VHH binders against Transcription initiation factor IIB (tfb). Designs and how they scored, part 35

Target 1, 335 residues: Transcription initiation factor IIB (tfb), of Methanocaldococcus jannaschii (q58192)
Amino acid sequence: SVDYNEPIIIKENGEIKVVKIGELIDKIIENSENIRREGILEIAKCKGIEVIAFNSNYKFKFMPVSEVSRHPVSEMFEIVVEGNKKVRVTRSHSVFTIRDNEVVPIRVDELKVGDILVLAKELPNIEEDIEIDKKFSKILGYIIAEGYYDDKKIVLSYDYNEKEFINETIDYFKSLNSDITIYSKDLNIQIEVKNKKIINLLKKLRVKNKRIPSIIFKSPYEIKKSFIDGIFNGKDAKVFVSKELAEDVIFLLLQIKENATINKKSINDIEVYEVRRITNIYTNRKLEKLINSDFIFLKIKEINKVEPTSGYAYDLTVPNAENFVAGFGGFVLHN
Short names: E, the ipSAE of ESMFold2; O, the ipSAE of ESMFold2 at other seeds; V2, 0.75 times the mean of E and O plus 0.25 times the DockQ between their complexes.

## First folded at step 22 (VHH; framework vhh_7pa5_2)

Design V04 (from U01 with Y53W R98K; at its last look DockQ between E and O 0.90; V2 from the best seeds 0.00; counts 0 for: pae E 2.2 > 2)
Fold by ESMFold2 at other seeds, look of step 22:
Structure V04 (fold): chain B 335 residues (1-335), chain A 123 residues (1-123)
Amino acid sequence: as target 1 above (335 residues)
Amino acid sequence: QVQLVESGGGMVQPGGSLRLSCAASGFTFSDYGMSWVRRAPGKGPEWVSAIDWSGGKTYYADSVKGRFTISRDNAKNTLYLQMNSLKPEDTALYYCAKSGRSWGYGWYGMDVWGQGTQVTVSS
């Protein structure tokens, strides 16, 4: 079973989003009319939700969830692997490792530092028609990372040396006949844009919550890539104050076949997350049988006993697959 | 050398008011945007408000718009947050943050943070 705060990417009513597994399951159980109890375990049927799981070909796809469950716990274990990817699970929960050239489950209480775990190398790239283009998707990423908007205007700020992106932004909004005002102070540029149609689009996409919109998770590769480039502003690393946005970004990177390392920093009791894009860090563990798989193999750096977030551990049932992807960095979890 | 020190927190009943201050030193205060950020118990940080270098442009999260007013006094190197009509949901540790830019809104460029001042709103 898995801790309350662990991120999981889901598909619900055609929308793709990253949620906290405990928040999702608590809501389903609280709204269920027929809760089954097996000892301390509370179980509810689940309809209309898909999670990412691997099939017999070692490929990830969205698969339906049939049941969700929770039970009280007094301890959790935090597993940290290469790249500082991490997940909190119960001692009896199984993750996946490689033994004798096969992917097999292994219980958390059998793990030790240095063992190899199976994680997601990439996630399904769902491609649907979307109403934004490549240029706007880059600006959208920047707005989500750093921008502001209200009922009247969009506001973006730049360092003076970001000339190419500044010009791209101005050119894009000029092409839409927008009212653009540019302010300068020393080494800084501020661009204010008045365009009601774009502001209404930002509202539809729920940009104020500063999360990756569902349409980006469902977009073509080039749109996803441009959005990510906007988030990172052309750099290899970005510091996020929002853990949720950092988690969204990690899942999106996996959809475009990129990966990342995570560096957690604490500034005056505020935790921030530096995400650094990595394209080639995990290339030396390719077994021929697994070359075409969606898996990456990472060594355990730490296993630490920690307190559960909510006093409960959470799980879900994916019929026929008996696995799902969750955790900060895309762990493959049994059942 | 760069330092931000918050003050003015305390305990207030719902509907009450508080005024937070942030004393800045070690940099040219009037060159940079400033923000207030808060962290409720057990929650992640939430951006509250921002103000540009001159005080001419202000920005607010929807949750506080109309109730909170950010301001600055560049002659005194001080940032303020007037909080009116306080709700229990406003209970948090409030931090002052410096942008690396002349305009500050959202999370980018918040390069210096204060230690925070506690605001508690309870019945």
Scores: ipSAE 0.574, ipTM 0.832, lowest interface PAE 2.2, mean pLDDT 88
Fold by ESMFold2, look of step 22:
Structure V04 (fold): chain B 335 residues (1-335), chain A 123 residues (1-123)
Amino acid sequence: as target 1 above (335 residues)
Amino acid sequence: QVQLVESGGGMVQPGGSLRLSCAASGFTFSDYGMSWVRRAPGKGPEWVSAIDWSGGKTYYADSVKGRFTISRDNAKNTLYLQMNSLKPEDTALYYCAKSGRSWGYGWYGMDVWGQGTQVTVSS
């Protein structure tokens, strides 16, 4: 079973989003008319929700969830692997490792530092036709990462040396007949844009939440990539104050076949997350099925006993697959 | 060495007012944007307000707009937050933060943070 705050990417009512597994499952159980009990375990049937799970060909797909469950717990274990990806699970929960070139479950209480775990190398990229172009998607990423808007205006700030992106931003909003004001101080540029249609679109997309909108998770590869480029502003690393936004970014990177390392820092009891993009992680395996899989294999750096976030641990059932992807970095968990 | 020291926190009843101060040193204060950020117990940080290098442009989170006023005195190297009509949900540790740019708004660009000052709104 998995801790309350662990992120999981889901599909629900045509929307793709990253949620806290505990919040999702608590809501399903509390809204259920008929829960089943097996000792301390509370179980509810689930309909209309898909999670990511791998099939017999070691490929990830969105797959239906049939049941969700929770049970009281007094301890959790935090597993940290290479790249500082992490997940909090119960001691009896199983994750996946490699034995004799096969992917097999292994219990958390049997793990040792140095053991190899299976994580997601990439996630399914369901691409829908959407009416959002590459230029706007890049600007949208920048607004979410660094921007401000209200009922009257959008405000973006740049270093002077970002001339190409500054010009792209100006040209885009000019093409929409926007009122644009540019301010300069030393090596800093501020662009102020008045356009009610775009501001209403930002409200509809709930950009104030500073989360990746569902339309981006469902967009073509080039839109996803352009959005990510806006988030990172041409750099290979970005520091996030929002853990939730960092988690969203990790899942989106996996959809475009990129990956990341994570560096958690603390500034006066505020935790921040440095996400550094990486591509083409490789492991030395010879079985063709593993080479062609959606898996990456990472060594355990730490296993730490920690307190549960809530009084409960959470799990879900994916029929026939018996696994799902969750956690900060895309862990594969047995169910 | 860049240093930010907040003060002015305390306990206040709902509807009351407080004025926070942030004393800055170790950098040219008038070249940089500044922000206030808060963190309630058990929650992540929340950006509250920002002000540009000159004090000419100010920005507010929707939750505080109309009630809070950010200002700065560049001659005294001091940032202020006047908080009026305080609500219990304003209870938090309030941090002063320096931007690496002449404009400081939202969460981006904050490179130095103070230790915070506690504001508690309760009867």
Scores: ipSAE 0.549, ipTM 0.837, lowest interface PAE 2.2, mean pLDDT 88
ESMFold2 (binder alone), look of step 22: mean pLDDT 85; pTM 0.868

Design V05 (from U01 with A50G; at its last look DockQ between E and O 0.88; V2 from the best seeds 0.00; counts 0 for: pae E 2.2 > 2)
Fold by ESMFold2, look of step 22:
Structure V05 (fold): chain B 335 residues (1-335), chain A 123 residues (1-123)
Amino acid sequence: as target 1 above (335 residues)
Amino acid sequence: QVQLVESGGGMVQPGGSLRLSCAASGFTFSDYGMSWVRRAPGKGPEWVSGIDYSGGKTYYADSVKGRFTISRDNAKNTLYLQMNSLKPEDTALYYCARSGRSWGYGWYGMDVWGQGTQVTVSS
């Protein structure tokens, strides 16, 4: 079973989003008229939700969830692997490892530092026809990461040396006949844009939530890539104050076959998350039978006992796969 | 040493008002945008309001717009937040934060934070 705050990417009513597994499951159980109990487990039927799971060819796909469950718990274990990817799970929960060149489940209480775990190398790149072009998607990423807007204006700022992106921003909004005002102070540039149609589009996409919109998770590779370039502002690393946005970004990177390292930092009492893109993933692990799989194999760095977030642990049933992807960095979990 | 110190928090009834202050030291206050950020129990940080280096431009989250007023006194190196028509949902630890730019919105380069001042809105 898995901790409340662990992120999971889901498809629900045609929308793709990253949610906290505990929030999802608590809502389903609380709205259910028919709760089945098996000892301390509360179990509810689940309809209309898909999660990412691997198939018999070791390829990830969205697959339907049939049931969700929760049970009280007094302890959790945080597993940290290479790249500082992490997940919190119960002692009896199984994850996946490699034994004799085969992918096999292993219980958390049997893990040791240095053991190999199976994680996602990539996730399904779902590509639907969308109405957002590359130029807008890059600016959208920057607005979500750093921008401001209200009913009257969009506000973006740049360092003076970001001349190419500044020019791209100005040219894009000029092409839309926007009212543009530019302010300078020392080496800082602020661009204010008045454009009612774009502001209404941002509202429709719920950009104020500062999360990756579903339309981006469903977009062609070129749109996803352009959006990510906007988030990172042409840099290899970005510091996020929002853990949820950092988690969204990790899942989106996996959809475009990129990866990242995560570094949690504290500024006084505020935790922030540095995500550093890794475009060339090095691994010295050669597993010939699995060369065509969607898996990456990472060593455990730490196993730490921690407190459960909600007092409950959570799980879901994927009947034709018996696994799902969750956690900060894309862990493969047995159900 | 670079430092931000908040004050003015407290307990207030719904509909009441509070004025928060943030004293800055160890850097040229008038070169930086400033923000107020809050954290409710069990939740992550929420950006509340920001102000540019000069005090000429102000920005507000939708949840506080029309009720909160940010201001600064560059001669006193002090940032303020006047909070009116307070609601229980405004209960949080309020932090003063320095922007990495001369503008006071977003999270860019926000590497200097205060310790926070508690605001509790309850009947």
Scores: ipSAE 0.628, ipTM 0.852, lowest interface PAE 1.8, mean pLDDT 88
Fold by ESMFold2 at other seeds, look of step 23:
Structure V05 (fold): chain B 335 residues (1-335), chain A 123 residues (1-123)
Amino acid sequence: as target 1 above (335 residues)
Amino acid sequence: QVQLVESGGGMVQPGGSLRLSCAASGFTFSDYGMSWVRRAPGKGPEWVSGIDYSGGKTYYADSVKGRFTISRDNAKNTLYLQMNSLKPEDTALYYCARSGRSWGYGWYGMDVWGQGTQVTVSS
């Protein structure tokens, strides 16, 4: 079973989003008319939710969840792998390793530092026809990362030296007949844009939540890539104060066949997350099924005993597959 | 050296008001945008409100718009947050933060933070 705060990408009512597994499961159980109990387990049927799981070809797909469960726990184990990706799981929970060129489950209490774990290299690239273009998607990424908007205006700020991005912003909104005002103070540039149509679109996409909108997770590769470039402002790395946005970004990077390393820092008592993109991912495996898989194989750096976030551990039933992707960095977990 | 010190937190009942202050020292206060950020129990930081270097532009999160008013007095090197119609969900540690820009919104270059002042809204 898995800790409350672990991120999981889901499909629900046609929308793709990243949620905390504990929040999702607690909501389903608390809204259920019929809760089944097996010892300390609380179990509820689940309809209309899909998670990412791998199939016999070692490829990830969205697959339906039939049941969710939770049970009280007093301890969890945090597994940290190369790139500082991490997940919190119970001691008896299984993750995946590789043995004799096969991907097999292994219990957390059998792991040691230096062991190899299976993580996601790539997630399904769902490509629906969508009505946003590359230019808007890049601006949208920047708005989510750094921007502000209200009922009247969109506000974006730049350092003076970011001339290409400033010009792209101006050109885009100018092409839409927007009212554009530019303010300067020292080497800081602010671009204020009045465009009610775009503001209404931002509201529809729930951009104030500062999370990646579902339409981006469902977009063509080039739209996803442009959005990510907007988030990172053309750089290789970005510091996020929102852990949730950093988690969203990592799942989106996996959809475009990129990956990341994570560097957690504290400023006073505030944790921030530096995410660095990795575009060249190689495996040291020679078997063609593993080379062609959606898996990356990473060495365990740390295994730490930690306290559960909510006092509960959480699990999902994915019929036939019996696995799902969760955790900060895309761990493959057995269920 | 560079320092931000918050004050004015406390316990209030729902519907009450508080005024937070943030005293700045060690830098030219009027060159920087400023923000209030809060951290509720068990949650990550949430940007609440911001103000530009001059006080001419203000920005608010939807959760506080209409209830909170940010202001600054550049002559006194002080940032303020007037908090009205307080709700239990406003319970948090409130930080004063200096922006890396003159504008006071978003997270960009937010390198100077106070230690925070606790606001608790309960009966």
Scores: ipSAE 0.589, ipTM 0.839, lowest interface PAE 1.9, mean pLDDT 89
ESMFold2 (binder alone), look of step 22: mean pLDDT 86; pTM 0.871
ESMFold2 at other seeds, look of step 22: ipSAE 0.558; ipTM 0.823
ESMFold2, look of step 23: ipSAE 0.562; ipTM 0.828
ESMFold2 (binder alone), look of step 23: mean pLDDT 86; pTM 0.875

Design V06 (from U01 with G109S; at its last look DockQ between E and O 0.81; V2 from the best seeds 0.00; counts 0 for: pae E 2.8 > 2)
Fold by ESMFold2 at other seeds, look of step 22:
Structure V06 (fold): chain B 335 residues (1-335), chain A 123 residues (1-123)
Amino acid sequence: as target 1 above (335 residues)
Amino acid sequence: QVQLVESGGGMVQPGGSLRLSCAASGFTFSDYGMSWVRRAPGKGPEWVSAIDYSGGKTYYADSVKGRFTISRDNAKNTLYLQMNSLKPEDTALYYCARSGRSWGYGWYSMDVWGQGTQVTVSS
């Protein structure tokens, strides 16, 4: 079973989003009319929710969830792998490893530092027939990462040396007949944009939540890529103060077949997350099925005993697949 | 010795007021934008308000608009947050932060943080 705060990407009522598994499951159980008990387990039927799971070809797909469960727990284990990806799970929970060229489950209490775990290399790229402006998606990413808006204006700030992106921003809003004001002080540029239509769209997309909108998770590759380029401002790395936004970004990177390392820092009890995009994914596997899989194989760096967030651990059932993807970095979890 | 030191926190009843101060030292205060950020128990940081280098432009999160007022006194190297009509939901550790830019907002640019001052709103 899995800790309350672990991120999981889901599809629910046609929307794709990243949620805390504990929050999702608590709501389902509390709204259920028929809760089944098996010892300490509380179990509820689940309809209308899909999660990501792998099939017999080692490929990830969205698959329906049939049941959810929770149980009280007194301890959890945080597993940290290469690239500082991490997940918190119970001692008896199974993750996946490689044995004799087969992907097999292994219990957390059987793991050692240096063991190999199976994680997601890429996730399904859901591309719905949605009309999305590539230039808008890049600017949207920058607004989510850096921007301010209210009922009257959008405000974006740049270093002077970001000339290409500054010009792209100005040209885009000029093409929409926007009222644009540019301020300069030292090597800083500030652009204020008045455009009520775009401001209303930002409100509809709930951009102030600083989360990746569902429409981006459902967009074509080129739109996703442009949005990511806006988040990162054309750079290799970005520091996030929001853990939830960093988690969203990791899942989106996997949809565009990229990956990342994570560097956590603490500044006066404020945790920040540096996400660094990487272009090389190291593997030493020869079997074609493993080479062609959606998996990456990463070594365990740490196994730490930790306290549960909510006093409960959470799980879900994906019939016939018996796995799902969750955790910071895309862990494959049994059950 | 770049430092930010917050003060003025405390306990207050709902509907009450507090004024936070942030004393800046070790840099030219009037060259930098400034922000207030808060962290409620068990939650991640939430941006509250920002002010540009001159005090001419101010920005607020929706949750505090109309209740909180950010200001600065560049002659005294001090940032302020006047908090009125306080609610239990405003209970948090409040940090001042320096922007790496002349403008006061944006997670990307916050490079210096204070230690924080606790605000508790309860009956």
Scores: ipSAE 0.515, ipTM 0.807, lowest interface PAE 2.4, mean pLDDT 88
Fold by ESMFold2, look of step 22:
Structure V06 (fold): chain B 335 residues (1-335), chain A 123 residues (1-123)
Amino acid sequence: as target 1 above (335 residues)
Amino acid sequence: QVQLVESGGGMVQPGGSLRLSCAASGFTFSDYGMSWVRRAPGKGPEWVSAIDYSGGKTYYADSVKGRFTISRDNAKNTLYLQMNSLKPEDTALYYCARSGRSWGYGWYSMDVWGQGTQVTVSS
């Protein structure tokens, strides 16, 4: 079973989003008319939710969830692998490793530092016919990462030497017949834009939540790539104070066949996350099925005992697949 | 050495007021935008407010707009947050943060953080 705060990408009512597994399951159980109880497990039927799971070809797909469950726990284990990807699971929960060129489950209490775990190399990029353009998606990424808006204006700030982005911003909003005001101080530029149509769109997309909107997770590769470029301001690394946004970004990077390393820093009891994009992977596996899989194989760096977030641990049932992707960095978890 | 030190936290009743201060040292304070960020126990950080290098432009999260006022005194190298009409939901550890940019807003551009000052709103 999995800790409350672990991120999981889901498809629900046509929307793709990253949620906390505990929040999702608690809501389903609390709203269910008939809860089945098996010992300490509370189990509820689930309809209309898909998660990412691998099939017999070692390829990830969205697959339906049939049941959700939770149970009380007193301890969790945090597994940290290469690239500082991490997940919190119970001692008896299974993750996946490689044995005899086959992907097999292994219990957390059987793991040791240096063991190989299976994680996601890439995630499904199921593209919908979405009316969103490349220019807007880049600006949207920048607004989510750095911008401000209210009922009257959108505010974006740049260093003077970001002239390409500054010009792109001005050109885009000028093409929309927007009121644009530019302020400068030394080597810093601030652009204020009045455009009610765009402000209403930002409200509809709930941009103030500072999360990746579902329309981006469902968009074509070029739109996803442009949005990511906006988040990272054209660079390969970005520091996030919001863990949730960093988690969203990791899942989106996997959809565009990129990956990342994560450097956690603690500044006066605030954790911040540096996400650094990477594109190269290597496997020493010879079997064609493993070479062509959606998997990356990473060594365990740490296994730490930690306290559960909510006092409960959570799980999903994915019929026939018996797995799902969750955790900071895309762990493959057995159900 | 670059430092930010918060003060002025405490316990107040709902509807009360507090004024937070953040003393800055080790850098030219008037070149930088500043922000307040808060963290409730067991929760992630939440951006609260930002102010540009001069104090001329201010920004607020919806949850505090109309109740909180950010200000700065560049002669004293001090950032302030006046918090009025406090609610139990405002209970948090409040951090002062320096932006890497002059205009202050940019949740993800913050490069220097203080240690925080506790605000508790309870009956």
Scores: ipSAE 0.468, ipTM 0.786, lowest interface PAE 2.8, mean pLDDT 87
ESMFold2 (binder alone), look of step 22: mean pLDDT 85; pTM 0.871

## First folded at step 23 (VHH; framework vhh_7pa5_2)

Design W01 (from V01 with A50G; at its last look DockQ between E and O 0.93; V2 from the best seeds 0.00; counts 0 for: pae O 2.03 > 2)
Fold by ESMFold2, look of step 23:
Structure W01 (fold): chain B 335 residues (1-335), chain A 123 residues (1-123)
Amino acid sequence: as target 1 above (335 residues)
Amino acid sequence: QVQLVESGGGMVQPGGSLRLSCAASGFTFSNYGMSWVRRAPGKGPEWVSGIDYSGGKTYYADSVKGRFTISRDNAKNTLYLQMNSLKPEDTALYYCARSGRSWGYGWYGMDVWGQGTQVTVSS
């Protein structure tokens, strides 16, 4: 079973989003008319939700969830692998390792530092018809990462040396007949944009939540890539104060066949997350099935006993697949 | 040493008011945008309000717009947050933070934070 705060990418009512597994499951259980109990385990039937699971070809797909469950717990184990990816799970839960060129489950209480775990190298790239372009997608990423808007205006800031992106931003909003005002202070540029249609679109996309909109998770590769470039402002790394946005970004990177390392830093007890993009992934495996798989194989750096976030641990059932992807960095978990 | 020190927190009844202060030292205060950020128990940081280097432009999260007023006194190197019509949902540790730019919005370059001052709204 998995800790309350662990991120999981889901498809629900045609929308793709990253949610906390505990929040999802608590909601399903509280709204269910028929709760089954097996000892201390509470189980509810689940319809209309898909998660990411791998198939016999070692490829990830969205697959239906049939049941969700929770049970009381007093301890969790935090597993940290190379790149500082991490997940909190119960001692009896199984994750996946590789043994004799086969991906097999292994219990958390049987793991040790240095063992190899299976994580996601890439995630399914669902590409639906959408009506947003690359230029808007890049600017949208920048707005989510650093921007401000209200009922009247959008406000973006740049360092003066970002001339290409500044001009791209200005040209885009000019092409939409926007009212643009530019301010300067030392080496900083502020652009204010008045355009009611764009502001209404930002409201529809719920950009105020500072999360990746579902339309981006469902977009073509080039749109996802442009959005990510906007988030990172064209750089290889970005510091996030929002853990939830960092988690969204890591799942989106996996959809475009990129990866990341994570470096945590504390500033007066505020945790921040430096995410550094990695685009060249190499596997140390000879078997074509493993080379072509959606898996990356990473060594365990730490296994730490930790307190559960809530009083519960959470799980879900994916029939026939018996696995799902969750956690900060895309762990593969057995169910 | 670059430093931000918050004060003015406390307990207040719903509907009440508080005024937070943040004393800045070790940098040219008037060159930077400033923000207030809050953290409720068990939750991550939430940006509350920001103000540009001069005090001429202010920005607010929807949850506090119309109830909170950010201001600054560059002569005294002090940032303020006037909080009116307080709700139990406003209960949090409130931090003063320096923006990485001259404008006080977004999370960019927000590398200097105070220790925070507790605001508790309850009967």
Scores: ipSAE 0.637, ipTM 0.854, lowest interface PAE 1.8, mean pLDDT 89
Fold by ESMFold2 at other seeds, look of step 23:
Structure W01 (fold): chain B 335 residues (1-335), chain A 123 residues (1-123)
Amino acid sequence: as target 1 above (335 residues)
Amino acid sequence: QVQLVESGGGMVQPGGSLRLSCAASGFTFSNYGMSWVRRAPGKGPEWVSGIDYSGGKTYYADSVKGRFTISRDNAKNTLYLQMNSLKPEDTALYYCARSGRSWGYGWYGMDVWGQGTQVTVSS
């Protein structure tokens, strides 16, 4: 079972989003008309939700969830692997390792530092016919990462040397007959844009939540890539103050066959997350099924006892797969 | 040494007011945008308000707009946040932060933070 705050990418009612597993499961259980109890375990039927799980070919797919569950817990274990990806799980929960060239479950209480775990190398890329142009998706990523808007204007700032991106922004909004005002101070540029249509679109996409909109998770590869380039401002690393946005970004990177390392820093009591993109992932595995898999194999760096966030641990049932992907960085968890 | 020091926090009843101050030193204050960021217990940081290098442009999160007023005195190297009509939801540790740009909004380049001042709104 996993901790309340662990991120999980789901498909629900045609929308793809990253949620906290505990928040999802608590809502399902609290709204259920028929809760089954097995000892301390509370179980509810689940319909209309898919999670990412691997199949017998070691490929990830969205797969239906049949049941959700929770149970009280007094302790959790935080597993940290190479690249500083992490997940909080119960002692008796199983994750996956590699043994005799097969991916097999292993209990958390049997793990030690240096053991190899199975994580996601890539995730399924759902692509729908979506009417979002490439330039807007890049600007949208930048707005979510750095921008401001209100009922009257959109405000973006740039370093002066970002001339091509500045010109892209200006050209895009000029093509929409927007009122554009440019301010400069030393090496800083600010662009203010008045455009009611775009402001209303940002409101409909809930951009002030500073999360990746579902429409991006469902977009074609080139749109996802352009959005990510906007988030990262064309660079290979970005510091995030929002953990939730960093988690969203990591799942989106996996959809475009990229990966990341994470460097967590604390400034006073504020944790910030430097996410560094990795575009060429190499595996040191010889068996063709493992080479062709959607898996990356990472060594455990730390196993730490921690307190549960909510006093509960959470789990999902995926009938034909008996696994799901969750956690900061895309861990494969047994169910 | 680049430094930001907040003050002015405390306990106040709902509907009350507080004024936060942030003293800046070790850099040219008037060249940078500034922000207030808050963190409630168990939650991540929330950007609250920002102000450009000159004080001419101000920005607010929807949750505080109309109730909070950011200002700065560049002659005294001091950032302020006047908080009116306080609600229990405003209870948090409030930080001032220097923007990596002149404009005072967003999270860009915010690597200079104060230690925070506690604001508690309760009956």
Scores: ipSAE 0.611, ipTM 0.848, lowest interface PAE 2.0, mean pLDDT 89
ESMFold2 (binder alone), look of step 23: mean pLDDT 86; pTM 0.881
ESMFold2, look of step 24: ipSAE 0.602; ipTM 0.849
ESMFold2 (binder alone), look of step 24: mean pLDDT 86; pTM 0.877
ESMFold2 at other seeds, look of step 24: ipSAE 0.579; ipTM 0.839

